# VH-VL binders against e1svr5, part 9

Target 1, 216 residues: e1svr5
Amino acid sequence: MDEQEIREEVALAERRATLYWWFASMLCRELDSDQLNTLCSESGRVLLDALAEEPSLAPGCQKLRRALAGVQVLATPQLELAADYATAFLGDHLGSAPPYASVYVEPGGMMFQHPHQQMVQWLQQWQLAVSFDGNEPADHFAIMLDLMGNLVLKGVDSPEAQSAQSALLAEMLPPMRRWVTQCQRQPGFYAALAELLLAFVSLDQTLIEGEFSLAQ
Below, E stands for the ipSAE of ESMFold2; O stands for the ipSAE of OpenDDE; V2 stands for 0.75 times the mean of E and O plus 0.25 times the DockQ between their complexes.

## First folded at step 4 (VH-VL; framework fv_ogalvibart)

Design c5
Fold by ESMFold2-Fast, scan of step 4:
Structure c5 (fold): chain C 216 residues (1-216), chain A 121 residues (1-121), chain B 107 residues (1-107)
Amino acid sequence: as target 1 above (216 residues)
Amino acid sequence: QVQLVESGGGVVQPGRSLRLSCAASGFTFSTYGMHWVRQAPGKGLEWVAVISYDGSYKYYADSVTGRFTISRDNSKNTLYLQMNSLRAEDTAVYYCARDRGYLWGPHFDYWGQGTLVTVSS
Amino acid sequence: DIQMTQSPSTLSASVGDRVTITCRASQSISRWLAWFQQKPGKAPKLLIYKASSLESGVPSRFSGSGSGTEFTLTISSLQPDDFATYYCQQYNSYPYTFGQGTKVEIK
């Protein structure tokens, strides 16, 4: 490839990685004031408008914008989002949807199952530290998304990393679909974020399979 | 199945205003970005304006900035182009087109049949 | 603004011929280029997007290639239905811009 083609591949990889890490940053913990202010700023509007130009992403973007607008009229918007986080992902609520792949590999699933073991192996293989919390299950979707971002960047010049992207998506998508369905029981910011995330990851898998498929 | 139908074209004098409409059917209009593209008689295609799926983002070609306004009503599945201070060089067939994608996605997969705007004395 | 230049402006060809149309961008547009076909009195029809991706329902005799600033549309075996004007269009950045068109004529 010439230098221009290499630069374009790097730019595309950087955009993909940035989106994976953007989602990971919003799922790994409650939004802080800086994150909320950025989402509600003009730069946040421009980002969501750009994503919404993709038909499969538009519904998620619309719901996310509506949730943000609703929270912004409240006296304590950050605390309201923290409450949404707790309702979506924590506690014993009927509508709670813990963001761990192991929970969704089978009905009544438990944490620390196969997805956790697989993630521990992959993190070790790629020599990546868990930046979230070393005592948390490694199959937290935020950790899986963080790994995807790293694999996307490494994939520019590594066939092994390209193969790993496909393997990780195959491991992540089935439980993510079930997780999103559960999140949708309680509409809100994180339900909208989960829906947008699933649409993005599904689109990314379709594009990767089309461009990097193995012909035998 | 997917249809885009423009209307509102006609003959108008320079300096006057005209509003074009594009009625969409056969798809979820509210999830697509929309564009206006024009073509002067015997000439090539010229991009005019874009509006995002929810109407929050708009961009215009320099030739129409400050004179034309793009808008949409998702409850009516309709795209609009308000054309003010019309000039002879605005004479063209105006097409609406849907924007299918973002990033690696397809682009302008469906167009309307066009509506003719003639600006003359 | 990104200027798009097509060549040739007019091309004469016979059924069965291999036809090639080129499009140049004034600056790099990566792969953000589409090709459209327009028949007299009709709206344009998308043929190819992302420089080389064939739109569903478009015959396989149409193909696109290129990246950066130089792009090509090829019709491998021209059919009677292919006599039309072809336009390239960049969608790398706003404002979107079209080439001036290439008319493919009989003879």
Scores: ipSAE 0.000, ipTM 0.422, lowest interface PAE 16.9, mean pLDDT 83

Design c6
Fold by ESMFold2-Fast, scan of step 4:
Structure c6 (fold): chain C 216 residues (1-216), chain A 121 residues (1-121), chain B 107 residues (1-107)
Amino acid sequence: as target 1 above (216 residues)
Amino acid sequence: QVQLVESGGGVVQPGRSLRLSCAASGFTFSSYGMHWVRQAPGKGLEWVAVISYDGSNKYYADSVTGRFTISRDNSKNTLYLQMNSLRAEDTAVYYCARERGYIYGPYFDYWGQGTLVTVSS
Amino acid sequence: DIQMTQSPSTLSASVGDRVTITCRASQSISSWLAWFQQKPGKAPKLLIYRASSLESGVPSRFSGSGSGTEFTLTISSLQPDDFATYYCQQYNSWPYTFGQGTKVEIK
């Protein structure tokens, strides 16, 4: 690979990582005012328009855009989204969809299962500082997406990191599909976000499997 | 109101060092990637360096690789550019700029006013 | 590196004129192109991103078009405030590169 090709791979990796971190930032806690203002701005329109140009991402973008339009007519949009976050991920057990992979891999939906143990191992392997007190599951989708962003950037210099990207996606996608199905039982902003995220991660897996030529 | 304010520029002799700072306000600094862009007198714009939102990833233009170091302190909302082994060709106004995320790209939506660095003997 | 070439390097125009500036990339950059306006002694100001998206607060007389390797910035009816230097910038591939600039000056 010549220097220009290396730089193009680095630029692509940076953009992929930024998108993983963008999703992670929206799932790890309630949206703050800056995040909401950015989504409702011209830059948010451009972001969703760009994502929608990918056929597999278009349905998720359309749903997220409709959900944002619904939020924007409310008197206190940020506070309403914070309440929706709690209801979707922290609230009533019948309607909540906790964003932890362990909940969706085993019958009974228990946390701290294999995905948590796998994530603890990967975070140690890649020397990422995560504080554990035994009560914080490491398999929160936001943590998995954050690790993915780091692995994408490391992947330009490291075959081991490239292999780790594939392994993490294989670990993340099956429980994410079940989580998204659960989220869709209560339509709204976070259900739309979860659907768009699943479509993005699925597309990214296709790219790294070599079914799509990045040089073409 | 988003503001970026550069400081640290001045006149310096070849081979010496300067550290530039960019103070950010009016937005959540820790959520954004940041760039340095320079402009030599009477010339066009040249991208210099980028740092990711959490400081874990950095990239540099070939012209400054090995001599310049970009860093940030999210607790102080401040971006830095350490410039070592300065050359006459590094004479420029240095701007800090904020990027947006992956899909709408690392285009620069806000710029500081710039700080002039003059490298002369 | 992706080379960005603007044309013309300088153009003279009168208030009310339609002004067109072209930017060419040495290889395809899809739509990952921004346009900036710079006045003497001032920082660049974002006008357009993603080739055709108008930045908030920018007058509607500015528009962008193009994809791949050929891009155009148009000012539909030039105002006194528009005499400035304009730069295109690709952000498709690292390192990010700028055109050499087009100076729009009074005829």
Scores: ipSAE 0.005, ipTM 0.429, lowest interface PAE 9.9, mean pLDDT 82

Design c7
Fold by ESMFold2-Fast, scan of step 4:
Structure c7 (fold): chain C 216 residues (1-216), chain A 119 residues (1-119), chain B 107 residues (1-107)
Amino acid sequence: as target 1 above (216 residues)
Amino acid sequence: QVQLVESGGGVVQPGRSLRLSCAASGFTFSSYGMHWVRQAPGKGLEWVAVISYDGSNKYYADSVTGRFTISRDNSKNTLYLQMNSLRAEDTAVYYCARDRGYLYGFDYWGQGTLVTVSS
Amino acid sequence: DIQMTQSPSTLSASVGDRVTITCRASQSISSWLAWFQQKPGKAPKLLIYRASSLESGVPSRFSGSGSGTEFTLTISSLQPDDFATYYCQQYNSYPYTFGQGTKVEIK
């Protein structure tokens, strides 16, 4: 690979990792005022415009923009988003969609199942520190997305990391599809975010297979 | 007791301008987004425009983009719709409506003000 | 723009009847749908938001269901006060769009 090809590969990896970490940061906990202000700023508009140029991402971007516009019409948009986060992820099991892969792989919706065990092994293998203790499920989608971002950057120089990207996506996508379906039962900012996230991760899986380009 | 009262409607000739007002009371006006919705006589509802709580963000229906301007004065608890280059198809009852937030529909509407565009 | 189509455009019913009105969106709107009631010469009144959530003060005989592109408003036992025009409205994306309306009139 020549020097220009190496630079182009690094640039693509940096864009992919940045998007994985962007989603992780919004899913990990309630948006703070700085995150909301950035999302509603010129840089946030430019980001969503760029993502919307990809046809598979455009519907998710439109829904997210609608949710942001709806929140922005109120004087306390951060409090509205905090309420949406609690409703989407922290409520009763029937009324919420907990963002853990284990909930969506087992018929009973139990936490701490195979995806948790697999994630614990991968975090140890790649020597990554995440802010969770031994009692928190390691298969929180934000943790999985954070690992993915790290594997994308490591993948520039590591065939092992490239293989790990494919394995992580195979573990993440099936429960993410079910999680997004449940999020849609209570529409809001986080339901829109979950739909955009699923579209992005699905697209990235095809990119890893060499079929599609994330040009933005 | 939330109240929204529209005014400023009337008969106007094509190509002219008219400004509608919506006076709000019974709630903290500056905390809510506001919308204009219209209804042609005997026809259905058509969304016209929205303005954010602080006036920094606005969106318009394609049919009125470039001709209508939504604005608000939070010190007067009043919403406005400036209508320029009026056409016969703008003939309608114009309602203002309160936006309760992105999880809800329009929870309160005014009684409406009739705008008739005719020669 | 998202097009909203209601069915039927008019229906005739008697007090005590079960009335069903359908609304279809040209694209998926998840559950971002509201139902409004409008009586002649009056402003619309919110009945249901988020497809199935009953607005405070609205009688329990009104209910909504559906998601994605197909939605239903049901009045379980029609009362004299319920003879009106009903509109569905999507608020998934700007511009907001309404259905053409369904007039419920006396049989």
Scores: ipSAE 0.000, ipTM 0.437, lowest interface PAE 16.6, mean pLDDT 84

Design c8
Fold by ESMFold2-Fast, scan of step 4:
Structure c8 (fold): chain C 216 residues (1-216), chain A 120 residues (1-120), chain B 107 residues (1-107)
Amino acid sequence: as target 1 above (216 residues)
Amino acid sequence: QVQLVESGGGVVQPGRSLRLSCAASGFTFSSYAMHWVRQAPGKGLEWVAVISYDGSNKYYADSVTGRFTISRDNSKNTLYLQMNSLRAEDTAVYYCARDRGYLYGYFDYWGQGTLVTVSS
Amino acid sequence: DIQMTQSPSTLSASVGDRVTITCRASQSISSWLAWFQQKPGKAPKLLIYKASSLESGVPSRFSGSGSGTEFTLTISSLQPDDFATYYCQQYNSYPYTFGQGTKVEIK
């Protein structure tokens, strides 16, 4: 393959990994002032503009921008987002949407392992730390997204990592769809973020599996 | 304006203890994993330890396991390295460094370092 | 532990030269490699992460390439500000490990 095509493949992998880690950073804890400032900066605008060029991502980008504009006019935007995080993810399970795959798996579903156990196995297989929080279940969506970013970059050099990307997406997407539906019951910044995330992950699955047939 | 400032270095005798501090400013300290990296005079860099954003997870280099303890106080924006049973081989400039990644990563900001000399 | 070996350990170069530094890992680290520049008496500065991604604010004359076990840092046209020691670092797994360093000095 020519050098331009090789560089484009590497660049695509870097962009995919960056997006997975970007989403992970916003889900793992409430947004801090540095994250909010970056998101509201020109680099954040450029990122959202680029994502919005993809038709499947455009609605989520628009909703996220509207949510950001809404909090930016408040006296303490970062504190408002921190409160929204707690309401969305840390409240009553009937009204909140805890960001853990195990909360949204079907009883007796097709997956053969608890999501936490599967994630621990994958993190060990790829020689990655389980998490920086010793008590955090490994099936937190942020941890799954962080692993996905790592597998995307590793996939440039490793067929095993490419296969692992497909396996992780297959495990992550069904509970993520249920989680996003729950998030939408409390409209706001994190509901918009979750919707954009689901659109991105769904698009990414089609990207790696091809248009009309699954990758072998 | 991210700043990391190490302190607590000095000259100590073998077998003694030192506690290093790293004062962080210009970013939300509690959102980042932090590392200690050292460099013996005239030698290369050696990774020492990492601590997660909330202090619950820690990893150490084999050379310091059982002797050094990494900790942090997010209310004070301060990272610590408790160094026990010091040996001549621990003589180095100690840097604190900020982790770019959520789970793990590379170091995007470093302090200026503090010199620890272990000699009799 | 993953051992990182740099070559050469020292090189002499002139302003305007193309400089290439190699880093080899004892095991595959995919692209989990960063390059740092260190000047005497100062802390290291991040140049490149993920093997080939240029850190913001780093001049475009710096580039990284490679994957798996062999990596290179290239300075396309050496400037006076570039005389320093360069380190590669793997962050594929704990413990993190650095190469021994390559000193780029004035010819």
Scores: ipSAE 0.000, ipTM 0.438, lowest interface PAE 14.0, mean pLDDT 82

Design c9
Fold by ESMFold2-Fast, scan of step 4:
Structure c9 (fold): chain C 216 residues (1-216), chain A 122 residues (1-122), chain B 107 residues (1-107)
Amino acid sequence: as target 1 above (216 residues)
Amino acid sequence: QVQLVESGGGVVQPGRSLRLSCAASGFTFSSYGMHWVRQAPGKGLEWVAVISYDGSNKYYADSVTGRFTISRDNSKNTLYLQMNSLRAEDTAVYYCARERGYFYGPYYFDYWGQGTLVTVSS
Amino acid sequence: DIQMTQSPSTLSASVGDRVTITCRASQSISSWLAWFQQKPGKAPKLLIYRASSLESGVPSRFSGSGSGTEFTLTISSLQPDDFATYYCQQYNSYPYTFGQGTKVEIK
């Protein structure tokens, strides 16, 4: 590989990792004022414009933009988003869609099942437990996305990290599809975000599969 | 108010051992990863070690690996650094620092202690 | 290990001046960079995290920019309180590494 090819691979890995962590930061807790201001700024517009140029991501970007526009005309946009977060992800009432893989793979929607155990093993293997400071189940989608970002950067010079990316995506996508369907019962910012996320992760899996198919 | 107070520094001869402590208050100590960072007199900052919130994971700078051991006692809200086989180049002010970031990492330092001076000389 | 290099190592400035400090990483660190201020005899103080996010309580005259390998800290209108040493730090991967520091001195 020449210098330009190496730099292009590094740049792509940085953009992929940044998107995984961007999604993780919005799912791990309700948006703060800085996050909302950034999404509504010129940099946020540029990011969403760039994502929308990809046909598979365009519908999600449009829904997210409509949700942001709807919130921005309200007197207290951040508080409205906090309410949307609570309605979408907190509690166990009918409209809630808890963002944990175990809820969507195991009978009865129970937490701390196989996806949690698998994630505990992967976090230990990749030495990322030092960055986890709570008793949160390890299969929270934000934690899975955070691990993906780390694996993407490590994958630039690690075949083991490249293989781990594929394994994690294969584990994450099926429960994420069911989670997004549940999120759609309560339209709003987080339902739109979940749809965009699923489209991104699905696209990323397709790109990784294409690369590994050619390399292998 | 968050406070971190280091202690245990002093003058020690090469090859000897010293243990530093960092007493934490004003926050739930057991929920945060903690770091040691040092600064040689008139020089810049050098990261030394990290310990996870529950003590299960640790990392060290190459310069101290095999000689220093980081540990914590969550029941006492105290962080420790056991320094063995001390060398002249270990002379520095040692700071403890609390990590902060979004819940799932990566983490940066939001609060630092005042530091404790370790002088290794013969 | 990721090497962090700051420039300049020292600079002289007057109150009211616009000051810029640069920081270069030997490999990409995305936006995982923090800026710290240190005054003589004191511990470092966090100014900026994730390259451009201003820490709560830090004056708005401080701003950060950059991504990948090139980063800058800007003080738009230098105040007497700002004469200090400034450090960049990457937190992309262990070991965490700092720049050598930039001392901002009164002219």
Scores: ipSAE 0.000, ipTM 0.437, lowest interface PAE 15.9, mean pLDDT 84

## First folded at step 5 (VH-VL; framework fv_ogalvibart)

Design e1 (at its last look DockQ between E and O 0.06; V2 from the best seeds 0.00; counts 0 for: pae E 15.7 > 2, off the site)
Fold by ESMFold2, look of step 5:
Structure e1 (fold): chain C 216 residues (1-216), chain A 121 residues (1-121), chain B 107 residues (1-107)
Amino acid sequence: as target 1 above (216 residues)
Amino acid sequence: QVQLVESGGGVVQPGRSLRLSCAASGFTFSSYDMHWVRQAPGKGLEWVAVISYDGSNKYYADSVTGRFTISRDNSKNTLYLQMNSLRAEDTAVYYCARDRGYSYGPHFDYWGQGTLVTVSS
Amino acid sequence: DIQMTQSPSTLSASVGDRVTITCRASQSISSWLAWFQQKPGKAPKLLIYKASSLESGVPSRFSGSGSGTEFTLTISSLQPDDFATYYCQQYNSYPWTFGQGTKVEIK
């Protein structure tokens, strides 16, 4: 490959990894004031505009913008988003959608099932520490997204890391589809974020598998 | 409020089939996993089958695998149990029950009144 | 399959008695255990979930404890409404299984 092609391949991997890490940061806990301010700023607008250029991501981007506009007219927008996070994801309330893959792989919704065990093995294999509140089960979607970002970057130089991306997506996407469906029972910012996330991960899977190139 | 109403029970001969229905109201049916649980006369409770909220996953007790089929129609808020090749040991009151949700597990937080199935010559 | 064994199978008690029912699992189920009450001709009613969490609307005289393989349902002062059959149920893994039941009868 010439030097231009190598730079483009690295740049694409960096953009993919940045998006996986951005979603992980948005999901791992409720947004703090700095994250909300950044998302509501011109830089947040530019990010959502860029994502919406992809037709499959545009609906999620629109819903996220509408949810942001809705909370910004309230007296304490950050506190309203924190309440939305708790209602949507914290498992002590009726009708929540806990963001753990194990909950969605089989009826019954138990924690610490196969996805957790697989994630423990992958985190050890790739020698990764998770920058997350350290008592979470390893199959929290935010942890899976963080691992994916690392695998994307390592995949530039490692066939093993490139293959691992496909394996992680296969583990993550089926439970994520069910999780996103559950999130839609209570529309709001986090339901919109979950929809956009699923669209992004689904698109990335098709590009990795070469299905996008077959459409040419 | 939340209501689950079973129907379709009756007396049938061994080897015959029967279809049970459970009509749900008072909650968003398509958001909940659903179960069938049975109780033979004078006996304890036996879990029979579960179906996920979207119908994508189904699991059965060994005693009914291959003979019973659980299904749901979310547009009609109805849960079904198709019971084929019935045996005398399938005689029981059949309850439908709601799973509270993934974070609370299959607690069976709401139950129907039950419908009696008697398999006898 | 995880077998759930209750003891005793039947007990006789008077109003005001402290009643204790135990449930043993054939392997660890962590805290994924529920207790149900059933009266004749009625569907079971959830009392306790996750071993020790009291369901809304259940009287405070009911309590649950235990983890792993050994679990206890306690009724601190038996009332007339409490004469019923009680079942434990594990939801750690498929297939979901119930104990055989404990019938609490009037002495």
Scores: ipSAE 0.000, ipTM 0.447, lowest interface PAE 15.7, mean pLDDT 84
Fold by OpenDDE, look of step 5:
Structure e1 (fold): chain C 216 residues (1-216), chain A 121 residues (1-121), chain B 107 residues (1-107)
Amino acid sequence: as target 1 above (216 residues)
Amino acid sequence: QVQLVESGGGVVQPGRSLRLSCAASGFTFSSYDMHWVRQAPGKGLEWVAVISYDGSNKYYADSVTGRFTISRDNSKNTLYLQMNSLRAEDTAVYYCARDRGYSYGPHFDYWGQGTLVTVSS
Amino acid sequence: DIQMTQSPSTLSASVGDRVTITCRASQSISSWLAWFQQKPGKAPKLLIYKASSLESGVPSRFSGSGSGTEFTLTISSLQPDDFATYYCQQYNSYPWTFGQGTKVEIK
């Protein structure tokens, strides 16, 4: 690998990791005013436009853009989004969508199932402390996405980290698909965000799997 | 109560194969990672292999890589260890052990009573 | 692989004695250390997990301490039922590895 190829690989990894952390930051808690302003700023627009260049992400980007436009015309957009966050992710009703993988892996919606155990192992293995608020299960999607971002960067020069990315995606995607379906029961910003996230992670999985297949 | 019962042990000649089973009961087998650990006579404990709850991931000790295969049938609540190309140094009591996981983190909490495998000419 | 060095290999003690077993890891394993008790012809029994967490049902005379690379198992007052072999085990990373064991025998 020449110097230019190395730089491109690093840049790609950094871009991927940044996106994982971007999604993680929006799911770990309700957006504050600064975060919302950033999303609605030129920087946010540029980001979504860049993502939309990918055909598989374009629909999700458009939906998210539309949702953001709807939020901006509200009298109290930040408060409304906070309410939406609480309703979608913190609520205890039939239409709520708790962002924990365990909830969606088996019937019954139980927390602290095997996805949590797996995350504890991986966080331990990769020397990552759970910095999530409170006693949250380790299989919160924000934590899983955070781990993925770290693995992406480590994977630049670690076959083990590359394998871990594949394993993490395999653990995360099935429950995330069901989670997104649940999110879609309440249309809005977070449903749109969840859909775009799923599209991104799915795309990333295909890229990783492709590389893996070539290596075999 | 949690129970793990190993079976399939016996006396075999070097180069032969043997398949161990571990029958699990008293818990949701399909939710737990499972391990094999062995102990040579009069010696210490040696981790052998692990399989994830759904069988999608497996890891092995270097000493058994390429020769042993860990598997599971969640519909039967059974863990397996296929041992091929057995060697004298594989002689040991083989334990199946449950990985507690969940809120407690990954560690062994329950063990079977073990099954003895003797490899000798 | 992470090597676990346990000491002493053998320990002679009397009922009522305070017993301490040490375990050293070749590299940091944070708090991912377990202690097991094994009696002849029996499977190992979990005593301590996460270096210092006492397993349910285990007598309070057992305690664990340490982090990083140095760990200790303490029996505050040895009972007749405690004569056995004890193992430390790291589960920080695969392959999981055990100490050589410490046999606690009657003096």
Scores: ipSAE 0.000, ipTM 0.522, lowest interface PAE 14.1, mean pLDDT 90
ESMFold2 (binder alone), look of step 5: mean pLDDT 92; pTM 0.927

